VH-VL binders against Probable molybdenum cofactor guanylyltransferase (mobA). Designs and how they scored, part 15

Target 1, 202 residues: Probable molybdenum cofactor guanylyltransferase (mobA), of Natronomonas pharaonis (q3irt2)
Amino acid sequence: MGERTGVIVAGGQSTRMGDVDKTVVDVAGVPLVRRVANRLLAVVDHLVVNCRRDQQERLAAALEGLSPTFAVDEVPDRGPTAGIMTGLSTVETPYAAVVAADMPYLDPELLEYLFERADSHDAAVPRPEEWFEPLHAVYRPEPMAEACAEALEAADARIITPLSSLDHIVIERDAIVEHGSLRSFESVDTPEDLERARERLS
Below, E stands for the ipSAE of ESMFold2; O stands for the ipSAE of OpenDDE; V2 stands for 0.75 times the mean of E and O plus 0.25 times the DockQ between their complexes.

## First folded at step 6 (VH-VL; framework fv_belrestotug)

Design k4 (from r0 with heavy chain L104A; at its last look DockQ between E and O 0.04; V2 from the best seeds 0.00; counts 0 for: pae E 14.0 > 2, placed apart)
Fold by ESMFold2, look of step 6:
Structure k4 (fold): chain C 202 residues (1-202), chain A 120 residues (1-120), chain B 108 residues (1-108)
Amino acid sequence: as target 1 above (202 residues)
Amino acid sequence: QVQLVQSGAEVKKPGASVKVSCKASGYSFTSYYMHWVRQAPGQGLEWMGRINPSGGYTSYAQKFQGRVTLTRDTSTSTVYMELSSLRSEDTAVYYCARGGKYQALYFDYWGQGTTVTVSS
Amino acid sequence: EIVLTQSPGTLSLSPGERATLSCGASQSVSSTYLAWYQQKPGQAPRLLIYGASSRATGIPDRFSGSGSGTDFTLTISRLEPEDFAVYYCQQYGSSPKTFGGGTKVEIK
């Protein structure tokens, strides 16, 4: 089994909470993105962080000592499909995990399972409820980055469009619960979420 | 200025226990893991375990499981290492060492060391 | 656990000379998880290098680290009198965190 890369998608509007970049907000003494990175690095060998240009210095500080590669979106705020494309374009390993920057409960056991299930396919994508979780999945980098580019050129920025052109396996709720925790998908979106994360991770 | 100040030298008999303190100052105590590393006379360094002062949870090297206990007191910014069932081979200098910023896994600041001598 | 083997055990050199210290790992270690420390007699270790090649704050540029996989190197380009000490490598990618046995750099 080859080396693995983890890509954190830290750019775009979903990482703002009012005037604050939530990716670097303190969660019980640790920046939010660093909590995600620490859990991701339990499963992968290399770290890539996709971000806007204006975030890079803050993210570099938050991730000091982890040696991330930054994949900067030259055109900001093009949505998550663009962030995935930009992040995966830097990956040289056969498979990469792609995760959102706001999931501090990211479950390494579940990620391990996703890498195992992705083998011989283009992607392993969870569906814990009604919808796919494309920002908590494992992809073959080049096919996925190319599919994202095609979707963006067709003016279809929906995150699910690239999946339709890939050989992907879906990880359903029962398998998620058997091999990990549904908390893996919980995000910090609101001040209430942040307070709860601070209490849980204290 | 980051400073880790350890308690003084101890002389113990086999079978006893020892509790070494490490008082941190000059930084946010709960934001960094604290590790314990020992060095037997004339020997290299051996990692024993670590504690996250924020929640108090610990991880130990298998060799020390069941004999070492790490605790902390956030009100005094102090961690404690207790080693039980002492043997002569436990004679060493014991260091507390702070993990790098944001829970990085190398040790950027070290206490002055506490010599523990176990003699029969 | 990962065993780190340092060589040579002792390196006898004069001030002004270049020192090259090796650290070999029993299995591959990602370079992000390799550090180097200096220890002088009667003192605690001092961090020199983390991430195989990144200098810690305040460390002079005569110290450099390199390597990947199982083979890592600490280089001191021109030894100063204060550099005669014992040097340890450390991996922190797997539990337990382990150290090499040390290389003593002594005055010839």
Scores: ipSAE 0.006, ipTM 0.455, lowest interface PAE 14.0, mean pLDDT 87
Fold by OpenDDE, look of step 6:
Structure k4 (fold): chain C 202 residues (1-202), chain A 120 residues (1-120), chain B 108 residues (1-108)
Amino acid sequence: as target 1 above (202 residues)
Amino acid sequence: QVQLVQSGAEVKKPGASVKVSCKASGYSFTSYYMHWVRQAPGQGLEWMGRINPSGGYTSYAQKFQGRVTLTRDTSTSTVYMELSSLRSEDTAVYYCARGGKYQALYFDYWGQGTTVTVSS
Amino acid sequence: EIVLTQSPGTLSLSPGERATLSCGASQSVSSTYLAWYQQKPGQAPRLLIYGASSRATGIPDRFSGSGSGTDFTLTISRLEPEDFAVYYCQQYGSSPKTFGGGTKVEIK
């Protein structure tokens, strides 16, 4: 199999906890985004971080030593579709895993399975419940980036729009549980989530 | 360095078609959108349409729908703009312009322009 | 479509003076997707500014862009002789992409 890239979408996460950028918040001695990066690097060869320009310096510090490529949003706060687009536009490997910066429990084994299932398709996207997890999915960079661009140009920023135009396979709940954990999709969005993360990861 | 070189000037009669080429070099041809913009004499710029990196998708301004066709040839790194049913008001300089990498953005590089004159 | 209106139509100034060019949008330009181009006679347009305020590669720092929503401005802090040209604003936040009518900066 070819080389792989991990894309961390961090640009839209900072506004969820007020003025504090939760992506760099300390979780049991490690920045949140670094926990995500470390887990990604278990299954990918390259790391891309999508972020706003004002985030770049502190994210670089949080990820010191990992040498990520930063894919900076030209225009901030356009949502996850824009983040995915920007991140994937810098990817040079056949496939990339796209994950949110606030998912400290992502499972490398599940990501490995997604890479495997994505083979010959444009994307492999989990659907643990009634909704998709596009920020925990594997994509061909070019088709997905283009699809995102088209969707944004059409003023439809919903991720399901670009996804629906791709040759994608859906990874249902049973397969997710077989090859990973539903915990993989848990995010840190609230102070309570943060404390829970600190407890779980300490 | 990025270069966009367009075909030479064209003189056409009303009702005819014209096909202008734009040869790209100096970058990954299959990674960028290509746009076409025209400019009538003494007038401003008018966006005509775009073609995606793969060439499988095009988008045209409503004004040109049904008359314009954009195509790409990867083997020659060339984009083509064909405009049919030409009218006198189609007299203009036509530019190819590079868009974004897998994104429909602004135009950072332009061809030198192709003058198309439509007259009886 | 988003209609961009540039003002003034013509701006007569001398070298060394400050130039302020306006671009108004009929509706809010999505995510400040606004670009500025310079065009000299017989030449293709050249990108100056993108994202409303970001200078393109190789563009002198005397060029700056600002604005949001429906009001954008291109500023040339100190006009050089080579800056006398026509300037166009362009939005690429929504389809179709549209240009302003242009502002001609001419020598007084």
Scores: ipSAE 0.019, ipTM 0.636, lowest interface PAE 5.6, mean pLDDT 92
ESMFold2 (binder alone), look of step 6: mean pLDDT 90; pTM 0.917

Design k5 (from b08 with heavy chain K101S L104R; at its last look DockQ between E and O 0.05; V2 from the best seeds 0.00; counts 0 for: pae E 15.5 > 2, placed apart)
Fold by OpenDDE, look of step 6:
Structure k5 (fold): chain C 202 residues (1-202), chain A 120 residues (1-120), chain B 108 residues (1-108)
Amino acid sequence: as target 1 above (202 residues)
Amino acid sequence: QVQLVQSGAEVKKPGASVKVSCKASGYSFTSYYMHWVRQAPGQGLEWMGVINPSGGYTSYAQKFQGRVTLTRDTSTSTVYMELSSLRSEDTAVYYCARGGSYQRLYFDYWGQGTTVTVSS
Amino acid sequence: EIVLTQSPGTLSLSPGERATLSCRASQSVSSTYLAWYQQKPGQAPRLLIYGASSRATGIPDRFSGSGSGTDFTLTISRLEPEDFAVYYCQQYGSSPKTFGGGTKVEIK
């Protein structure tokens, strides 16, 4: 199997926890983004972090020693589609996992399964319920980046738009549960989520 | 320097088609989207559509769906806009405008415009 | 589609005066996707502002953009003779991309 890259989308996460960037918040002694990165690195060889310019320094500190490549958005607050596009544009491996920075329960086994299922396709995307989890998916970098660019240019920044243009397979709930956990998709969005994470990961 | 040079003025009859060209130079042609915008006499600007850097993707305003076709020739660095079933209301100046790369979505460079007159 | 309404339709001012142009959107537009263009008679539009408040390359400091949500403003702090033209706002955050009707800044 070829080399793999993990892309952490962190640019859109800072506004939900007040004045503090939740991506670098301490969770049981480890920054949130670092927990995500550590789990991601269990299945990938390279790490890319998409973020805003103002986040880069503190993210670099939080990820010290992991040698991530930063894919910085020149224009901030363009949404997840823009973040995915920018992140994937720096990827040189055949496939990359794209994950949100606020998913501390990321399941490496599920990601491994997604990589396997993505073979010969442009993407493997989980659909645990009625909605997709595009920020927990595996993509071919070039096709997805281009699809995202097209969507943005067409002024339709919904992630479903670029995904719809790709040769993608959907990983349904039964397969997700068989090869991983639904916890993989839980995010830390509120102070209550943060406390729960601290309890669970302590 | 970035330049967008469009083809000359056109006079057409109703029902005919017109194809306007936009030749680009001074930048990486295959790195930017190209938009088309028209302006009727004494009126404002109207977005028509866009074509991606590779030419494999187009998006049109609903008003022009089925009547406009954008194409791209990488070998000549030229983008084409074809408008069919012309009407008198299509009389306007047509502009090509360089759109975005990955980080930019606004129109930073414009062609000089092509006047298309539709009259019986 | 998002309709952009510019006001006033015509603004008559003298060189040296301050010009304030309004662009109102029918629904909220991200400031990231709001642009202003200048057009002189017989010429193509020229980009002035992008992202609601960022000046394009080569645009003088007297031009500034502001606003958010549904209300955006282009300000020319001190009109120069070459600034008398038509100005258009544009949103490119929602399909289709749309322009305002324009504001003509003319010499009094």
Scores: ipSAE 0.027, ipTM 0.610, lowest interface PAE 4.3, mean pLDDT 92
Fold by ESMFold2, look of step 6:
Structure k5 (fold): chain C 202 residues (1-202), chain A 120 residues (1-120), chain B 108 residues (1-108)
Amino acid sequence: as target 1 above (202 residues)
Amino acid sequence: QVQLVQSGAEVKKPGASVKVSCKASGYSFTSYYMHWVRQAPGQGLEWMGVINPSGGYTSYAQKFQGRVTLTRDTSTSTVYMELSSLRSEDTAVYYCARGGSYQRLYFDYWGQGTTVTVSS
Amino acid sequence: EIVLTQSPGTLSLSPGERATLSCRASQSVSSTYLAWYQQKPGQAPRLLIYGASSRATGIPDRFSGSGSGTDFTLTISRLEPEDFAVYYCQQYGSSPKTFGGGTKVEIK
């Protein structure tokens, strides 16, 4: 069946841990972003990394041998809507996963399920609690990139705004738990998170 | 060093509004949800709502729907909580508290609290 | 709305004793979404435990959490003078986020 692309959004403010770019910090011998990429590549055929220009060299080193395509934000720090738009604009496959760079427990089984549920829709977006997880979702690239562009043109950085323009399916908690693990959404945000990740993944 | 610093105590009359600020520092402001929790004198903790500073999305407890408004200013890393149509039972200490993304929704850092007194 | 019922309301103990605090939920709560906080007079709450059993940074190992489903427990193995406070459980897996009514641990 059709080829798939995975987009890692590495260029947003959420990729910093204090004053440190956490995308390349070491997690039990493997850079954080590489752990995400390895899990994503279990489900997709092509890797795109959205980043700021200042990150590109470090990310290329961390992802050596994985042949990522870099989608660089011309204007840094415009939020996740801009990162999704930039990343998806490079995608040539019918569907792409979009994931944050700080989720080292990304669950390939859940991601597979999201691709399956997105079929014949513009998006499959989890809602494990009260908020959507748009940086752990599957999108049809062109409609989503266009919706993001329109939201940004209207000076509306809200990530939920593009979804209102799309034929999307919401994956609720019960389905998430049935087809994967809630740990898939767990991020490394603090030194405690990093230490736990090092213990779990060593 | 994560720090949440709230504005000072307020005394208000019934029917007025109050706006409490919470200035964040020591972390990436837009990477974490900000919650508001209040505590009436001698009572427990009551969750009021949450704002995602990235994008500005909000969700409120039903009890406060229509009276509470959460906003943020990313240029100053500040969240604001406005409570309108104040009643005497709104007398409480109001806290901002940092939460995370889906997996980090517990409140790991709290502001010092802002006492709001509603009296005639 | 998930109601959390804490018991006892007040626990009168001396330093060195073990404290056991209970939190019962009106519906099942994943242990991933259960936290405990400590609050001393005039202070903001302080995170002790998240994910039912994980200690927050800087929390001494005399604090431990356990439980699943509808029954959760905070244990303080040997009370220190600074542990006399009010303790709250919180669920954050369902909206609205809710807290228990608190257990006051006071010096006997």
Scores: ipSAE 0.000, ipTM 0.454, lowest interface PAE 15.5, mean pLDDT 86
ESMFold2 (binder alone), look of step 6: mean pLDDT 91; pTM 0.927

## First folded at step 7 (VH-VL; framework fv_belrestotug)

Design p1 (from s30 with heavy chain S59R, light chain R24G; at its last look DockQ between E and O 0.03; V2 from the best seeds 0.00; counts 0 for: pae E 14.7 > 2, placed apart)
Fold by OpenDDE, look of step 7:
Structure p1 (fold): chain C 202 residues (1-202), chain A 120 residues (1-120), chain B 108 residues (1-108)
Amino acid sequence: as target 1 above (202 residues)
Amino acid sequence: QVQLVQSGAEVKKPGASVKVSCKASGYSFTSYYMHWVRQAPGQGLEWMGVINPSGGWTRYAQKFQGRVTLTRDTSTSTVYMELSSLRSEDTAVYYCARGGKYQLLYFDYWGQGTTVTVSS
Amino acid sequence: EIVLTQSPGTLSLSPGERATLSCGASQSVSSTYLAWYQQKPGQAPRLLIYGASSRATGIPDRFSGSGSGTDFTLTISRLEPEDFAVYYCQQYGSSPKTFGGGTKVEIK
């Protein structure tokens, strides 16, 4: 297969976790975002990190040695759609995995399966329950970037908007469980989540 | 009818910068992507980059990263391509080309081209 | 990047003949994202086909596109004198957008 890129969307994490940016918080001796990056790099060749300008320095420190490409949002607070667009704008590989910065339990086997299933489509998006996981999905960079751009131009920043315009296949719960773990989609959003992560990953 | 009219020929020294303009008319300027493609003498076509309808998003070919800047002015319906640190290899005809409506698609309309010559 | 290879480099034919131009891709390209352009000397390229098989506005029906995956074809059913030019294929489904090297259709 061709080269692959992983895109970590970190710019919107402050809103997900309130006013505190925990993307670089220590989890059992490793920054949260680095745990995500390490798992992602098990299946991709290149790493892109989307973030705000004010996050870049501390993210760079947290990811020291991994040589990520930073895709910085020039306009902050535009939401995940803007982050995905910006991140994918730096991708040159045929496909990229897009993941949130707060998912420390990413399953490389599941991501591998998503890459495989994405073949000849614009995206492979898991739907473990009644909703999609667009921040745990594989995309063709060009179509997704254009869809995101269109959504933003239309002042509709919901992630489902660009997704709905793509040739995407849905990876349902049964396939997810067969090829990975549902824990892949668990995020660290609260202090309780963080403590749980420290316990699980220690 | 859709028209893309580019600025005139440029002659530059190595190391200099060039800024080419592309004035659009005959359509909703703020709805379409604009691409830039160049063609060296006797050679094929090479995609350089794209700018979105609002001008807030750009994508460049890796070859030109750090040297090319695309901008657009809604008030004048004009897109600009600036290429810095010019080299002799940058001698080419530069085209603006209209992309899709809120989509990164093919190029349905082209400017007449701007010849940029880089020589010492 | 996706490399597009066009063949032949030059195609020498007479008016009225059928022209078949090939475009090979280094990796699979969705038919939705393949275009063909015509370029005459001293002119900008002109869009002929998009989505591998859809004719652009004003393009005569003697031009047709086909193919999928890594193999695409532009066909000119009966060459007219004005059809002698250089033809380029282009994929726009992956960054960077890339062109083939071109096929020159010249008069025999």
Scores: ipSAE 0.012, ipTM 0.552, lowest interface PAE 9.1, mean pLDDT 91
Fold by ESMFold2, look of step 7:
Structure p1 (fold): chain C 202 residues (1-202), chain A 120 residues (1-120), chain B 108 residues (1-108)
Amino acid sequence: as target 1 above (202 residues)
Amino acid sequence: QVQLVQSGAEVKKPGASVKVSCKASGYSFTSYYMHWVRQAPGQGLEWMGVINPSGGWTRYAQKFQGRVTLTRDTSTSTVYMELSSLRSEDTAVYYCARGGKYQLLYFDYWGQGTTVTVSS
Amino acid sequence: EIVLTQSPGTLSLSPGERATLSCGASQSVSSTYLAWYQQKPGQAPRLLIYGASSRATGIPDRFSGSGSGTDFTLTISRLEPEDFAVYYCQQYGSSPKTFGGGTKVEIK
């Protein structure tokens, strides 16, 4: 298994909390996106951050010393499918993790397992409950980026549509619990979530 | 300067296989995907497939699935295209072409082409 | 698979004239995923335009691209002797990547 890349999708509407860019809000002394990046870097060799152009300076400051590559959306605000496509289009490694910028509890052990399970497939995607977690998964960059492009061309922005055209394996709840934690998929969406994250993370 | 240098012309019989090489120089070989495109005499261009040289991952056009195999040797910065079960309609010039930076799927540099002739 | 239809098949023009080449797609193609190539006899194709309208490195400003949806155009504002060649459009937004059939620009 070769070198690995982690892609943080930071550019979508899900990274806003009101008029605030939550990717750079402080969580117990560390910006939210940096908490995600630190956990990713325990498992990957290269960091890519997908973002809007207006975020790049703030994200560069939040990620100082981590040497990220920025994958800026050419057309802003096209949703997470476009962000995945743009991020994965920059990846040079055989496999990449794709994670949302608002999941500070991501578990390096679970990510390691996802990379291992993706081997010889196009994707390893968790399904902890009823729905897949496409923004917490491992992909082959080219097939996933191509599938995302095709979905966007068909005016179908749903993030799960690209997955249906891939050779993917599903990592179900039992395996998630065995190799990591369901907390991995908790996101910071509300002020209450933010306060809870501040309490838990330091 | 970026260069893609392909192996020489080949003449094959129907049913045989051909293996064409493409040696890259002037850039980081594993940083860019490599594509293969062919052109039958007097005709247009047809995409065949792609390889990621860093890990060896491949994807092929459905028309060629099962007959084309792309491989690479990172120690020599070389990609290989093997086409099996050759037919007369496989007579063409075969090009390797480098994908754009960040795995964008347009082709910014091309090899000189390799003529493969399939005849009895 | 997206079929690209180029027209005309042949343009017969003199140096100094304006050439307008059309590429029509069977389905909508995002302009970010459309490229144009030039091919001279006995040579490999050369990238001219990517993203429908962006000139590749070293391409003179007499070459320009435009269009969206299903209709794309390459314009050569003033033909030079070295511009007489075959031109191909390519879409790279959907698998498989496909090329148009080409437009030959030849001396009248």
Scores: ipSAE 0.006, ipTM 0.453, lowest interface PAE 14.7, mean pLDDT 86
ESMFold2 (binder alone), look of step 7: mean pLDDT 91; pTM 0.920

Design p2 (from b08 with heavy chain Y57R, light chain R55L; at its last look DockQ between E and O 0.07; V2 from the best seeds 0.00; counts 0 for: pae E 15.8 > 2, placed apart)
Fold by OpenDDE, look of step 7:
Structure p2 (fold): chain C 202 residues (1-202), chain A 120 residues (1-120), chain B 108 residues (1-108)
Amino acid sequence: as target 1 above (202 residues)
Amino acid sequence: QVQLVQSGAEVKKPGASVKVSCKASGYSFTSYYMHWVRQAPGQGLEWMGVINPSGGRTSYAQKFQGRVTLTRDTSTSTVYMELSSLRSEDTAVYYCARGGKYQLLYFDYWGQGTTVTVSS
Amino acid sequence: EIVLTQSPGTLSLSPGERATLSCRASQSVSSTYLAWYQQKPGQAPRLLIYGASSLATGIPDRFSGSGSGTDFTLTISRLEPEDFAVYYCQQYGSSPKTFGGGTKVEIK
């Protein structure tokens, strides 16, 4: 099947949670990003963390012992397209799972299914409802990174732009439910989400 | 070490075409964008276009669209720039320049340049 | 396209002096993707600074870059004889990539 990489996109968290970076917030004794990393490592061999430069030190501390490769954005806060691009640019495996840093309920079985379905394609992207989950998808690093770069160059940072240029398969809701859980896409975006996560994961 | 070695000087007539090569070595050729930049005598630098790592996609400056073609050969680690319908104002030194790794970034390595002279 | 205007066109200084080069963009450079290059006669340009302020590998720390938005500066803290050359700024944040007209740093 080949080696796999997991890419955690952590640079965009500040935009979702305000001015406070909660990627390293304690969730039932474990930093949020570490919970994500641990679940990724169930199905991948290598870990890449995309982040801002100012995040790197505390993320490194939170992920101590996991030996992640940091893909630091040269320019922060360019959105998920930029984060994905930067993260994937460091990947050397045939496929990589890209996930957001705030998804503590990642379902390894669903990720495994995405890797399987991605075979022979540039990407496998879930669409649990009417929207895609590009930060919970499996990509060929080169095609996706290039597509992201070109989209950004064209001043079109919408994630659908790079996706539209790739040979991608869509994993619909029925398949998602069959092979995993919709909970996999739940994120921690608010203090209320955080408390709920602490309760659920304690 | 990273090296970009370009083909030799060219002298062309107006209306002709020129194809300049840029052979890369010392890095993963298929991972980096390659750009072309020219410089007319005594003038500044002018971006011409870029070709992506796989060679499947190109982007050109508006000024050169329809006249410039970038290609790359993975087997020889060579990128080519072909400029057609040459004019006297195309007289310049043409540079290949390595871009980013799967990213459109700055140019960290440059070829030595190829002088193209267009004269009647 | 983003037009980069460099000033001054020529800067005459003596070795040991501080050089300050300006690069102004016609519009905000996307994500401060601004680079500086040095070019000596008969040679290809050499990357000095990327990301507006990051020093390229092998470049002496007497070179520094600063700025954001539309105004960028390259500073050479103490000019060495080998620093007399033409310097170009370049934006790579949006297509087409564009260069400034260059500033020639010449010996007084």
Scores: ipSAE 0.066, ipTM 0.681, lowest interface PAE 3.2, mean pLDDT 93
Fold by ESMFold2, look of step 7:
Structure p2 (fold): chain C 202 residues (1-202), chain A 120 residues (1-120), chain B 108 residues (1-108)
Amino acid sequence: as target 1 above (202 residues)
Amino acid sequence: QVQLVQSGAEVKKPGASVKVSCKASGYSFTSYYMHWVRQAPGQGLEWMGVINPSGGRTSYAQKFQGRVTLTRDTSTSTVYMELSSLRSEDTAVYYCARGGKYQLLYFDYWGQGTTVTVSS
Amino acid sequence: EIVLTQSPGTLSLSPGERATLSCRASQSVSSTYLAWYQQKPGQAPRLLIYGASSLATGIPDRFSGSGSGTDFTLTISRLEPEDFAVYYCQQYGSSPKTFGGGTKVEIK
């Protein structure tokens, strides 16, 4: 099994909730990114946070005591494919989880299952509905980082393009529900989502 | 208050096995990794392995792979370390140690230690 | 495997003096994954510093840690009688987790 790394992709889209960086928004007394980190650390041994340079100080404060390694995108706003590449390039463990910074209900049991299913493959990627969840998945760092680099050089920054070149296992809805919760994929995108999260996690 | 209480000292012959227990209290047992570290007389500290009590997943130092087994019983909040094919070089104090805040791998609480003596 | 070399092996000092303990890694270690422990005779180790420079709960601020890459330092600004002990560094960024050989701080 070996040791595991968790990568939180926190860069690029910090303004999706208006002009505020939602990664550090308070959710019932705890920053959003810290709720994600706490749940991720139930399953992994090392924490990597991918971000823009201008976020690093705020993220370090929000993650005080967790000792994250920061993987900074020197060219900001190249999208999540670039963030995954940068984050995974720092990973020394055989497998790493890659999760978005805005999923405060991240399910440790489901992550455990994803690590188990990734074994002997390049990736384990959930498909809870119609779309893959590349920012809630487990990858072999080297193959995935290379696939991301190729997609970016081909001027195709779509996050699903790297998956087409990987030996990946798809985790369908039935398996997700059997080994975890669909809540794991819920994100905080709107003010209404934020209020709901504050109520649920209070 | 966090406590890790280990089983008592053991005297074993070469070739035998030993099983040391570590009972946790004062915190959520399944929320923290449990590590094992040993210290030979007059020597430094040597990491042996880790168990995640939330599912029993383990990882071992290569030196001990095949000889050490970590298990847990969530109903009693207890981790067990079993070391087989004992040699005189295995004479040491064996510690269980809780992983740090948020399941990071530094060791914030330690058991009192269990002395294992291997002699004929 | 990352080898941690601590120096000096023994540091003989008096109460009130400043102690400087060195830990050198055989290859680069992220400062986020370096810890220091204190061990008194007959006792289990006690965590002092994690993340190279962060004080553990209940540790007095006369203890400080610094360093990056391959070179790390534990400093005790003014030794108290209870500080005479063996000190170990530990890296936890790569498997297996490894400890330094220790520095004994003893009364001169």
Scores: ipSAE 0.000, ipTM 0.455, lowest interface PAE 15.8, mean pLDDT 86
ESMFold2 (binder alone), look of step 7: mean pLDDT 91; pTM 0.926

